# Designs tried in a protein design chat: VH-VL binders against S-adenosyl-L-methionine-dependent tRNA 4-demethylwyosine synthase (TYW1). Part 7

Target 1, 149 residues: S-adenosyl-L-methionine-dependent tRNA 4-demethylwyosine synthase (TYW1), of Arabidopsis thaliana (Mouse-ear cress) (q8rxn5r50to198)
Amino acid sequence: GKIFFISQTGTAKALAQRLHELCASNDIAFDIVDPHSYEPEDLPKETLVLFIASTWDGGKPPKNGEFLVNWLGESAEDFRVGSLLLSDCKFAVFGVGSRAYGESYNAVAKELSSRMIGLGGLEMIPVGEGDVDDGELDRAFQDWCDGVI
Short names: E, the ipSAE of ESMFold2; O, the ipSAE of OpenDDE; V2, 0.75 times the mean of E and O plus 0.25 times the DockQ between their complexes.

## First folded at step 8 (VH-VL; framework fv_burosumab)

Design D3 (at its last look DockQ between E and O 0.81; V2 from the best seeds 0.00; counts 0 for: pae E 4.4 > 2)
Fold by OpenDDE, look of step 8:
Structure D3 (fold): chain C 149 residues (1-149), chain A 123 residues (1-123), chain B 106 residues (1-106)
Amino acid sequence: as target 1 above (149 residues)
Amino acid sequence: QVQLVQSGAEVKKPGASVKVSCKASGYTFTNHYMHWVRQAPGQGLEWMGIINPSGGSTNNAQKFQGRVTMTRDTSTSTVYMELSSLRSEDTAVYYCARGPYSGWLPRYYFDYWGQGTMVTVSS
Amino acid sequence: AIQLTQSPSSLSASVGDRVTITCRASQGISSDLVWYQQKPGKAPKLLIYDASSLESGVPSRFSGSGSGTDFTLTISSLQPEDFATYYCQQFNSYPTFGPGTKVDIK
């Protein structure tokens, strides 16, 4: 499996590392991956994908995840691809955001989930949402991890 | 040598269902998308749908939505097409057709064809 | 849906003749066009892909050209085994076929 971190300030990356360690402690092997260095065309080869994704200004993805997010969007809208692409891929998404941004709160995580589903992926559990401002981020993430592992 | 061998001719009543099989050989079965195309007697060719290499997902032409089911058995290298609620206008030769290898992205043309299966729908 | 037309619908020719069949798309399809040959009672056979690429095993007397909306299949010197119906097909969108061109012996 792959753990992707889409991170601007490092919070999502840190959580991804935590998840990676948690998986390892449970004898579950994952590769932690920076989407910026990942070829999106390899995604259909993945059977298990976990996203830790922060939402940045204007509801946009951090720069390291911009290409992947855009690729997913474009692929989902391509008549050739549709739901054919990720039918063998289980996935889950955890969002890192702030409710202070209103409708943009965890927009990237929600988009990732939507696009993955649109491409035929199987969502393991609903999108996890963490708020960096409410003091509950750690708990929210742990709860999400418990659902994934 | 690539070969697609289809099941034999079928005669069905209106309202019934038909399931045609297509056994593939001579290539890596799980590397190629498979399509179904039909041809009414004396008429042109009509694309019905596509199934991905794993068999986990399909995309059907709008005209056949809700009536066509495509499945794939990797263990036997066989693709199936089931068409339900048959009508007289469904009388046609049905072809399985292989999509060319193009990695993850399917290309919607057909480099190899089965020999065809005649399906006749009549009262 | 993208519609394809072919011209002529049928033609008669002799062995050795140069035969030209045209295919026109209702909208631009770049080079996303293929040509098939079909003989009676047989499945179509791929001849040309990407408008001008010759499929492996297909004789060099077959050639394809064109882009956008207008395409041509050419048989430089018609052989006895070439009498058949020829179809163009686009894959720029969901696949659609031309109505076919029947090449008969004169």
Scores: ipSAE 0.625, ipTM 0.857, lowest interface PAE 0.9, mean pLDDT 96
Fold by ESMFold2, look of step 8:
Structure D3 (fold): chain C 149 residues (1-149), chain A 123 residues (1-123), chain B 106 residues (1-106)
Amino acid sequence: as target 1 above (149 residues)
Amino acid sequence: QVQLVQSGAEVKKPGASVKVSCKASGYTFTNHYMHWVRQAPGQGLEWMGIINPSGGSTNNAQKFQGRVTMTRDTSTSTVYMELSSLRSEDTAVYYCARGPYSGWLPRYYFDYWGQGTMVTVSS
Amino acid sequence: AIQLTQSPSSLSASVGDRVTITCRASQGISSDLVWYQQKPGKAPKLLIYDASSLESGVPSRFSGSGSGTDFTLTISSLQPEDFATYYCQQFNSYPTFGPGTKVDIK
């Protein structure tokens, strides 16, 4: 399996590391991956993918995930690809955002989920929605982790 | 080496359904997309749809939306095509056809074909 | 959908003849065209992919050319086993096939 972190200030990365530790303690093998160094065309080979993704200015992904997110969007619109590409891939997404962004609240996580579903991925649980400003981020993350395990 | 072996001929009444099987051998079943193509007597070829044997997702030609269902069983390396609400115009030879290996992006042409299954819908 | 036409619809030829078949697309398809051979009662057989690439095991007397909208299949010296119907097919979009060109013995 792979855990991708898409992080601007390190919050999503830290949560991804925490998820990795939880998986290891349950004898579940995952690689933690910075999408900046990941070749998106390898994604169809993955059977289990977890995303921890923050949303940044204007509803945009942090730079380290920009290429992967764009690739997913373009692939989802290609008639040759569609729901055929990731049909053997299970996934889950946890978003790190702020309700102060209004309509952009966790936009990247929601886009990731939408694109993965459009490409045929099987969503294990609903998108986890973390809010860095409400004091409940750790509880939301732990609840999401419990659902993934 | 590569073989696609289809189930035998079928005779059906209008309104019935038919399910054709295609057993693949001689290659890694999940490395190639599988397609279905039909040919009415004395006529040309018509693409019906594609299945990804990894996970079983499908995309069907618009003409057959709602009437065609494609499935697969990875344990037997077999794909299935079921066509429902049959009409006399559905009388044809039905082929399974393997797409080439092309990595992550499927290419919609066919390097190996099954022997064909004649489906006759009596009018 | 992208429509393909073929010319001629049929022809008669002798062993040893040079045979040329054309395929035209209703819009540009780059080089996303293949050619199949089909004998009566048999499945189609892939001859040419990507407009001009010869499939493994196909005799070198078969060649393909063209790009965009106009494509040609050529058999340089017709053999007895080449009497068949030939179809072009595009894969620039969802597949569509030409109507076929029947090559008969004279």
Scores: ipSAE 0.121, ipTM 0.688, lowest interface PAE 4.4, mean pLDDT 90
ESMFold2 (binder alone), look of step 8: mean pLDDT 94; pTM 0.957

## First folded at step 9 (VH-VL; framework fv_burosumab)

Design E2 (at its last look DockQ between E and O 0.85; V2 from the best seeds 0.00; counts 0 for: pae E 3.1 > 2)
Fold by OpenDDE, look of step 9:
Structure E2 (fold): chain C 149 residues (1-149), chain A 123 residues (1-123), chain B 106 residues (1-106)
Amino acid sequence: as target 1 above (149 residues)
Amino acid sequence: QVQLVQSGAEVKKPGASVKVSCKASGYTFTNHYMHWVRQAPGQGLEWMGIINPSGGSTNYAQKFQGRVTMTRDTSTSTVYMELSSLRSEDTAVYYCARGPYSGWLPEYYFDYWGQGTMVTVSS
Amino acid sequence: AIQLTQSPSSLSASVGDRVTITCRASQGISSDLVWYQQKPGKAPKLLIYDASSLESGVPSRFSGSGSGTDFTLTISSLQPEDFATYYCQQFNSYPTFGPGTKVDIK
């Protein structure tokens, strides 16, 4: 499996590392991956994918995840692809955001989930949502991890 | 060499269902999308739908939505097409057709074809 | 849906003749066009893909050209085994076929 971190300030990356360690302690092997260095065309080869994704200014993805998110969007709109692409891929998404941004709160995580589903992926559990401002981020993430592992 | 061998001719009554098989050999079965195309007697060709390499997902032409089911058996390298609620206008030769290898992205043209299966619908 | 037309619908030619078949799309399809040959009682056979690329094993007397909306299949010197029906097909959207062009012996 793959753990992707879409991170601007490092929070999502740190959580991804924590998840990776948690998986390892349970004898579950994952590769932690920076989407910037990942070829999106390899995604259909993955059977298990976990996203830790921050939402940045304007509801946009951080730079390291911009290409992947755009690729997913474009692929979802391609008549050739549809649900044919990720039918063998189980996935889950955890969002890192702030409710202070209103409608943009965890927009990237929600988009990832929507696009993955649109491409035929199987969502393991609903999108986890963490708020960096409410002091409950760690708890929210742990709860999400408990659902994934 | 690539071979697609289809099941034999069928004669059905209106309202019945037909299931045609297509056995593939001579290539990596799980690397290619498979399509179904039909041709009414003396008429042109009509695309029916596509099934992905794993068999886990399909996409059907709107005309056949709700009436066609495509499945895939990796263990036997066989693809199936079932058409229900048959009507006289469904009388045609049905072809399985392989999509060319193009990695993850399907190409919607056909490099190899089965020999065809004649399905006749008559009362 | 993208519609394809072919011209002529049929033609008669002799062995050795140069034969040209045209295919027109209702909208631009770039080079996303293929040509098939079909003989009676047989499945179609792929001849040309991407408008102008010759499929492996197909004789060099076959060639394809065109882009956008207008495409041409050419047989430089017709052989006895070339008498058949030829179809164009686009894959720029969900696949559709031309009505076919029958090439008969004169």
Scores: ipSAE 0.579, ipTM 0.842, lowest interface PAE 0.9, mean pLDDT 96
Fold by ESMFold2, look of step 9:
Formats: structure tokens, C-alpha cells, sequence
Structure E2 (fold): chain C 149 residues (1-149), chain A 123 residues (1-123), chain B 106 residues (1-106)
């Protein structure tokens, strides 16, 4: 499996590292992946992917994940792709956001989930919604991890 | 040497179902999407749908939604097309047709075709 | 859906003649057009893809041209083995086929 972190300041990366350690302790092997160095056209080969994604300025993905997120968006709207592309892929998404952004709250995580589903991916659990500003991020993350494992 | 070998001709009554097979050889079965196309006697060609042989996911032409089912068996490199609730207008030659090699994005034209299977639907 | 028309519906020509067949799309399809040859009792055979690219093993007397809505298949010097029906097909969207052009050799 693969754990992708989409992170500007390191919060999502740190959470991805915690998830990786938790999975390893439960006999579940994953690679942690910086999407900046990942070829999106390899994604159809993946059978299990986990995303830890922060939302950046204006509802945009952090730069390290921008190409992957854009690629998913373009692919999801192509008639040739449809639900054929990721039909063998299971996934889950945890978002790192702030309610101070209003409608942009966890926009990247929600977009990732929508695009993965549109491409045929099987969502394992509902999108996890973390808020860096309400003091509940760690509890929300742990609850989501429990659901994934 | 690419070959697509289809099952033999069928004669059916209205309301029945038909299942046509297409055995692929001479290439890596999962590298190419498979399509089905039919041709009524003396008429043109009509695309019916596509199957991804790797995962088995399908997309059907709207006209056939609810009546067509495409499946595959990777152990025998075979795809199947089943058409139900047959009518006389379903009388046609049915072809399996291979899409060209593409990395991640299927293309919707056909570089190799099976020999065709005549399906006749008559009262 | 994208409709294709072909002209002429049929033609007769002598060995050695230059033959042209046209295909028109109901909307722009860029260069997302292919040509097939179908001989009686046989499956279609791919001749041209991407409007102008010759498929491997197809004789060089076949060529394709066009973009947008208007496309042409040309046989530069007709041979006896070219007796067939020729179909265009677009793949800019879910596939649709032209009605065919029957070429008879005199």
C-alpha cells in the first residue's frame, strides 16, 4: 500500500508518519510517499492508498500534491477514463484543515475523495475531517486511523 | 501473432439470452481493453461497450444498458458478452475488438477484430 | 451522439484508378478518426488511425487526411484486392461509425 502526504508545513506529513508506524505495528505494510516525486500514471496500479491531505491558501492543495490532485481532476472528467481507471483501488482520506476557511474547510481532502470515487475507487471509510484550530485534531485522526485499521 | 477467436453461430428465439466468447492469444491479455461491436445484415457497425480485462470493469453504450453484460476470465484470456431479452432486431454479427495499447488511458478504436459470431433471432 | 456521413455511398472503378472517399462529422472531432476496410464475410480491418497515420502492414497506396469535420481516405492506385466497403469511425467520444462506402472493381 501507499500513504500519500499532501503537506505545506509538515503537519500532514507527521500524521502520515504516525499512521505508517501504527499500520506497521498491526502487520500492515505501507510506503510513505511524497506525491511531488510520484508519477500519477502509476496510480491505476495501486490496490490500496491512503491520503493525509492539508488544504492550503484558497482551498488549494499544497505544492507537493498539486500535480497529483490536478491529474485526478482532469482524469475524472474524461469520458475515456470513467470508473474504469481505479476500479481495483481501495482508499481512504484524512483532511487537515481549518474551519476558519469557511467553504474551503478540508476542500482538498473532499476533492480527493470525490475524484477517487469518480474514477472507480472504493472508499473504505468516510473522509476524516481534522481541524488544526479546534484542539480536536489528534482525536479526529486517531478515530479515523481506528477505522482504517 | 494476435488472434481473437470467437464462439460459433447461435440461433435464438425472442426473449432468450445469448453469451458469446472471445479467446485472446498472442499478446498480454491485460494490456489491451476489449470492446464489442455488432453489425446487422447489410448494415453498418455499432459499438456496444468496453471491458477492462485487468479488473473486469465495464462501460456500456446507453442503448444496451440493462441488457448487456461483459465479463472476462483472465486464466483463459477470454472475454464474454451476454445479451438478454433478445429481439429480432438483435440479429447481427457480433465482434470482439481489441483497443490499441495505451498506458493508462483507453482509446476507442480497434486494431484487431475477432472473426465474428452470427446471432440469429427469429420466431 | 456524433454522427458521421460518407460520400459516395458506392462507386465502381478500374484497377489503377485514384479513389477518394469522404467522411463528415456533425461536430469537430479534431483528428480522432479512423478508417476500416471490410471485405464480404470478413471482420473490419484497421487502415488509418488519427486521421492520417497508416496502420502497420497496410499498403502505402492508402492514405488519410483531414481534421475537424471533413476527412478523406485516398487509394492512389486501386488494386483488385481493394474491393470492399470502407467505414470511418470517430473516437472523440463514444464510438460512432459512418454508413460505409462500397467500392466495386470493374
Amino acid sequence: as target 1 above (149 residues)
Amino acid sequence: QVQLVQSGAEVKKPGASVKVSCKASGYTFTNHYMHWVRQAPGQGLEWMGIINPSGGSTNYAQKFQGRVTMTRDTSTSTVYMELSSLRSEDTAVYYCARGPYSGWLPEYYFDYWGQGTMVTVSS
Amino acid sequence: AIQLTQSPSSLSASVGDRVTITCRASQGISSDLVWYQQKPGKAPKLLIYDASSLESGVPSRFSGSGSGTDFTLTISSLQPEDFATYYCQQFNSYPTFGPGTKVDIK
Scores: ipSAE 0.272, ipTM 0.716, lowest interface PAE 3.1, mean pLDDT 90
ESMFold2 (binder alone), look of step 9: mean pLDDT 94; pTM 0.952

Design E6 (at its last fold request DockQ between E and O 0.79; V2 from the best seeds 0.00; counts 0 for: pae E 2.3 > 2)
Fold by ESMFold2, look of step 9:
Structure E6 (fold): chain C 149 residues (1-149), chain A 123 residues (1-123), chain B 106 residues (1-106)
Amino acid sequence: as target 1 above (149 residues)
Amino acid sequence: QVQLVQSGAEVKKPGASVKVSCKASGYTFTNHYMHWVRQAPGQGLEWMGIINPRGGSTNNAQKFQGRVTMTRDTSTSTVYMELSSLRSEDTAVYYCARGPYSGWLPEYYFDYWGQGTMVTVSS
Amino acid sequence: AIQLTQSPSSLSASVGDRVTITCRASQGISSDLVWYQQKPGKAPKLLIYDASSLESGVPSRFSGSGSGTDFTLTISSLQPEDFATYYCQQFNSYPTFGPGTKVDIK
């Protein structure tokens, strides 16, 4: 399996490291992956992927995940690809966002989930919605982790 | 040697269903998408849909959506196409047709074809 | 849907003749066109893909050319085994096929 972190300030990366440790303590092996150095064309080969994704101001992905997020969007526009591409891939997404940004709240995580489903991926649990400003991010993340494991 | 061997001819009445099999050999079954194409007697060719052998996901031509179901069995390297609610216009030779290897992006032309299965729908 | 036309619908030719068959698309399809040969009672056989690339095992007397909307299949010296129907097919979108060109013995 792979855990991707899409992080601007390091919060999503830290949560990904915590998820990795939790999986290891439950005898579940994952690789932590910075999407900046990942080849998106390898994603159809993955059978189990977990995303921890932050949303930057204006609903934008952090730079380290920009190429992967754009690749997913472009693939969804190609008639050849559709739901055929990721049909053997299970996934889950946890979003790191802020309700202070209104409609942009966790936009990247929601887009990731939408694109993965549209490309044939099997969503394991609903998108986890974390808010960095409400003091309950850690609890939201733990609840999501419990559902994944 | 790539080989696609289809099940035998069928005669059906309107409203029935037909299920055609296509057994693949001579290549790695999961490396190539499989398509179904039909040809009415004395007429041209018509694409029906595509199946991903790795996960079993499908995309069917709009004309057949709701009537065609494609499945596969990786243990026997076999693809199935089932067409329901048959009409006389469905009388045709049905072909399974292999797409070329294209990495992550399926392609929509066909490098090998099965021998064809004649399906006749008449009252 | 992208419509393909072929011309001529049929032709008669002698062994050794140079034969050309044209396929026209209703909109630009770049080089996303293939040619098939089909003999009576047999499945189609891929001859040319990407408009001009010869499929493995196909004799070199077959060639394809064109891009955009106008495409040609050429048989430089017709052989007895080449009497068949030839179809073009586009894959720039969901597949559609030309109506076929029948090549008969003269």
Scores: ipSAE 0.428, ipTM 0.773, lowest interface PAE 2.2, mean pLDDT 90
Fold by OpenDDE, look of step 12:
Structure E6 (fold): chain C 149 residues (1-149), chain A 123 residues (1-123), chain B 106 residues (1-106)
Amino acid sequence: as target 1 above (149 residues)
Amino acid sequence: QVQLVQSGAEVKKPGASVKVSCKASGYTFTNHYMHWVRQAPGQGLEWMGIINPRGGSTNNAQKFQGRVTMTRDTSTSTVYMELSSLRSEDTAVYYCARGPYSGWLPEYYFDYWGQGTMVTVSS
Amino acid sequence: AIQLTQSPSSLSASVGDRVTITCRASQGISSDLVWYQQKPGKAPKLLIYDASSLESGVPSRFSGSGSGTDFTLTISSLQPEDFATYYCQQFNSYPTFGPGTKVDIK
C-alpha cells in the first residue's frame, strides 16, 4: 500500500509517518510517498492507498499534492475513465485543516475522497477530519487510524 | 497473432438472456480494454460498453444500462457479455473488440475484433 | 451523442479507380476519428486511426485526412479486395459510427 502525504507545513507529513509506523507495528507494509515524486498513472496499480492531506490557502492543495489532486480531478471528469481506473483500489483519507477557514475546512481531503470514488475506488471509511486549532487533532487521527487498521 | 474468438450463434426468445464469450490470445490480456459492439442486420455499428480486464470494472452505454453485464476471467483470458430481457431489436451480430494499448487510459476505438456472434431474438 | 454522416452512402467503382469517402461529425472531434473496412460476413477491420495514421499492415493506397468535423478516406487505386463497406468512427466522446459507405464493383 501507499501512504500519500499532502503537506505544506509538515503536519500531514508527520501524521503520515506516524501512520506508517503504526502499520509497520501491525505487520502491514506501506510506502510513504510524496505525491510530487509519484506518477499518478501508477495509481491504478495500487490496491491500498491512504491519504493524509492538508488544505492550504483558498481550499487548495499544498504544492506537493497539487499535480496529483489536479490529475485526479481531470481524470474523474474524463468520459474515458469513469470508474474503470481504481476499481481495485481501497482508500481512505484524513484531512488536516482548520475550521477557521469555513467552507475550505478540509476541502482537499473531501475532494480527494470524491475523486477517488468517482474513479471507482472503494472508500474504506469516511473522510477523517482533523482541526489543527481545536487541540483534538491527535485524537481525531488516532480514531481514524483505528478505523483503517 | 492477436485473436479474439467468440462463442457460437444463439437463438433466443423475447425476455430471455444471452451470454456471449470472447477468448483473447496472442497478447497480454490485462493490458487492453475490451469493448462490445453490435450490428443489427443491414444496419450500422453500435457501441455497447467497455470492460477493464485487469479489475473487471465496466462502463456501459446508457442504452444498455441495467440489461448488459460484462465480466472477465483472467485465468482463461475470456470476456463475457450478457444481455438480458432480450427483444427482437436485439437481433444482431455481437462483436468483442480490443482497445488499443494506451497505458492506463482507455481509447474508444478498436484495433482487433472477434469474428462476431449472431444473436437472433424471435418468438 | 456525436453523430457522424458519410457521403456517399454507396458508390460503384472499377479496379484502379480513385475512391473518396467523406465523414462529417456533428461537432468538432479534433482528430479522434478512425476508419474501418467491413466485408460481408466479417468483422470490421481497422484501417486508419487518429484521422490520418495508417494501421499496421494496411496497404498504402489507403489514406485518411481531415480534422474538426470533416474527414476523408481515400483509396488511391481501388483493388479487387477493396470492395466492401467503410465506416468512420469517432472516439472524442463515447464512440459512435457513421452509417457506412458501400463500395461496389461497377
Scores: ipSAE 0.657, ipTM 0.874, lowest interface PAE 0.8, mean pLDDT 96
ESMFold2 (binder alone), look of step 9: mean pLDDT 94; pTM 0.953
OpenDDE, look of step 9: ipSAE 0.620; ipTM 0.851
ESMFold2, look of step 12: ipSAE 0.377; ipTM 0.765
ESMFold2 (binder alone), look of step 12: mean pLDDT 94; pTM 0.953
ESMFold2, fold request of step 14: ipSAE 0.391, 0.424, 0.382; ipTM 0.769, 0.774, 0.759
ESMFold2 (binder alone), fold request of step 14: mean pLDDT 94, 94, 94; pTM 0.953, 0.954, 0.954
OpenDDE, fold request of step 14: ipSAE 0.575, 0.585, 0.568; ipTM 0.837, 0.836, 0.835

## First folded at step 10 (VH-VL; framework fv_burosumab)

Design J1 (from E6 with heavy chain N31D Y101W, light chain D32Y; at its last look DockQ between E and O 0.79; V2 from the best seeds 0.00; counts 0 for: pae E 2.3 > 2)
Fold by OpenDDE, look of step 10:
Structure J1 (fold): chain C 149 residues (1-149), chain A 123 residues (1-123), chain B 106 residues (1-106)
Amino acid sequence: as target 1 above (149 residues)
Amino acid sequence: QVQLVQSGAEVKKPGASVKVSCKASGYTFTDHYMHWVRQAPGQGLEWMGIINPRGGSTNNAQKFQGRVTMTRDTSTSTVYMELSSLRSEDTAVYYCARGPWSGWLPEYYFDYWGQGTMVTVSS
Amino acid sequence: AIQLTQSPSSLSASVGDRVTITCRASQGISSYLVWYQQKPGKAPKLLIYDASSLESGVPSRFSGSGSGTDFTLTISSLQPEDFATYYCQQFNSYPTFGPGTKVDIK
């Protein structure tokens, strides 16, 4: 499996590392991956994918995840692809955001989930949402991890 | 060499279902999308749908949605097309047709064809 | 759905003749067009892909041209084995076929 971190300030990256360690402690092997260095066309080869995704200014993805998120969006809207592409891929998404941004709160995580589903992916559990401002981010993340592992 | 071998002719009554098979050989089965195309006697060609042998996901033409089911068996490199609620208008030769190698993205044209399966629907 | 038309619907020609078949799309399809040959009782055979690319194993007397909405299949010198029905097909959207052009012996 793959753990992707879409991170601007390092929070999502840190959580991804925590998840990776948690999986390892449970004898579950994952590769932690920076989307910036990942070829999106390899995504259909993945059977298990976990996203830790921050939402940045304007509800847009951080720079390291911009290409992958855009690729997913374009692919999901392509008639040729449809739901054919990720039929073998189970996935889950955890969002890192702030409710202070209103409608943009965890917009990237929600979009990732929607696009993955649109491409035929199987969502393991609903999108987890963490708020960096409410002091409950760690608890929210742990609850999400408990659902995934 | 690439070969697509289909099951034999079928005769069905209206309201029945028909299941046609297509066995692939001579290439990596999961590397190519498979399509189904039919041709009524003396008529043109009509695309029915596509299946990804890797994972078994499908995308059917709107005209056949709810009435066509495409499946695959990777262990035998065989694709199946089942059409239900048959009507006289479904009388046609049904072809399985392989999509070309195009990486992960399917191209909706067909480089190899099965020999066709005649399905006759009559009361 | 994108509709394709072909001209002519049928033609008679002799061995050695130059044969030209046209295909027109109801809207622009770039170069996402292929040509098939079909003989009676047989499955279609791919001849040309991407409007002008010759499929492997197809004789060089076959050629395709065009882009956008107007396309042409040309047989430079008709051979006895070329008497058949020819179909164009677009794959810019969900695939649709032309009605076919039957090439008969004169």
Scores: ipSAE 0.404, ipTM 0.806, lowest interface PAE 1.3, mean pLDDT 95
Fold by ESMFold2, look of step 10:
Structure J1 (fold): chain C 149 residues (1-149), chain A 123 residues (1-123), chain B 106 residues (1-106)
Amino acid sequence: as target 1 above (149 residues)
Amino acid sequence: QVQLVQSGAEVKKPGASVKVSCKASGYTFTDHYMHWVRQAPGQGLEWMGIINPRGGSTNNAQKFQGRVTMTRDTSTSTVYMELSSLRSEDTAVYYCARGPWSGWLPEYYFDYWGQGTMVTVSS
Amino acid sequence: AIQLTQSPSSLSASVGDRVTITCRASQGISSYLVWYQQKPGKAPKLLIYDASSLESGVPSRFSGSGSGTDFTLTISSLQPEDFATYYCQQFNSYPTFGPGTKVDIK
């Protein structure tokens, strides 16, 4: 399995590291992955993928995840690919956002979920929605982790 | 070494259904997409659809939408095509056909073909 | 839908002849075209992919060329075993096939 962090300021990266440690404590092995260094064309080989993704300026993905997010979008619209590509892949997404962004609140996490589903992925649990400004981020994250484990 | 072995010929009445099997060997079954293509007697070829053996997802040609169902069984390395509500115009040889190896991108041409299964629909 | 036509519909030729078959697409398909050979009672066999790439195990007398809308399959020196029908197929979209060109050996 793989845990991808899509992070601008390090919050999503830190949460991904916490999830990785929690999985290791339960004898569940994952690789923690910076998507900047990941070849997106390897994603169809994955059977279990976890995303921790923040939303940046204007609802955009942080730079380290931009290529992977764009690749998913392009693949989802390619006639050859469609729902065929990721049909053996289970996934879950936790978003790190702020309600101060309004309509862009956790936009990246929601886009990831939508694209993974459109490509045939099996969503394990609903998108986790964290808010850095409401004091409930750690609770939301822990609840999501409990659902994944 | 790659082989695609299909089930035997079938004769059906209009309105019935038929299920054709295709057993793959000589390669890793889950590494290649499988297609179905048919050919009416003395006629050209017609693509029917594609199945991903990994998760069993499919895309069917619009002409067959609602009538064709494709499935697979990874434990036996076998794909199936079922065509329902048969008409006399469905009389054809049905081929399973393997797509070339692709790390991520399914391709829509065929490097190995099964021997074909004749399906005759007659009253 | 992308329609393919083939010319000629049939031909008859002698062993050793150079044979040329054309395939035309109703719109541009780049180089996303393949050629198959089909002998009576047998499944099609892939000869050429990506318009010009020879499939492994196919004799070098077969070659393909073209891009866009006009494509050619050439058999440089026809052999007795080349009696067959030849089909082009595009894969720039969901597959469609040409109507075939029947090659008879005299």
Scores: ipSAE 0.402, ipTM 0.769, lowest interface PAE 2.3, mean pLDDT 90
ESMFold2 (binder alone), look of step 10: mean pLDDT 94; pTM 0.952

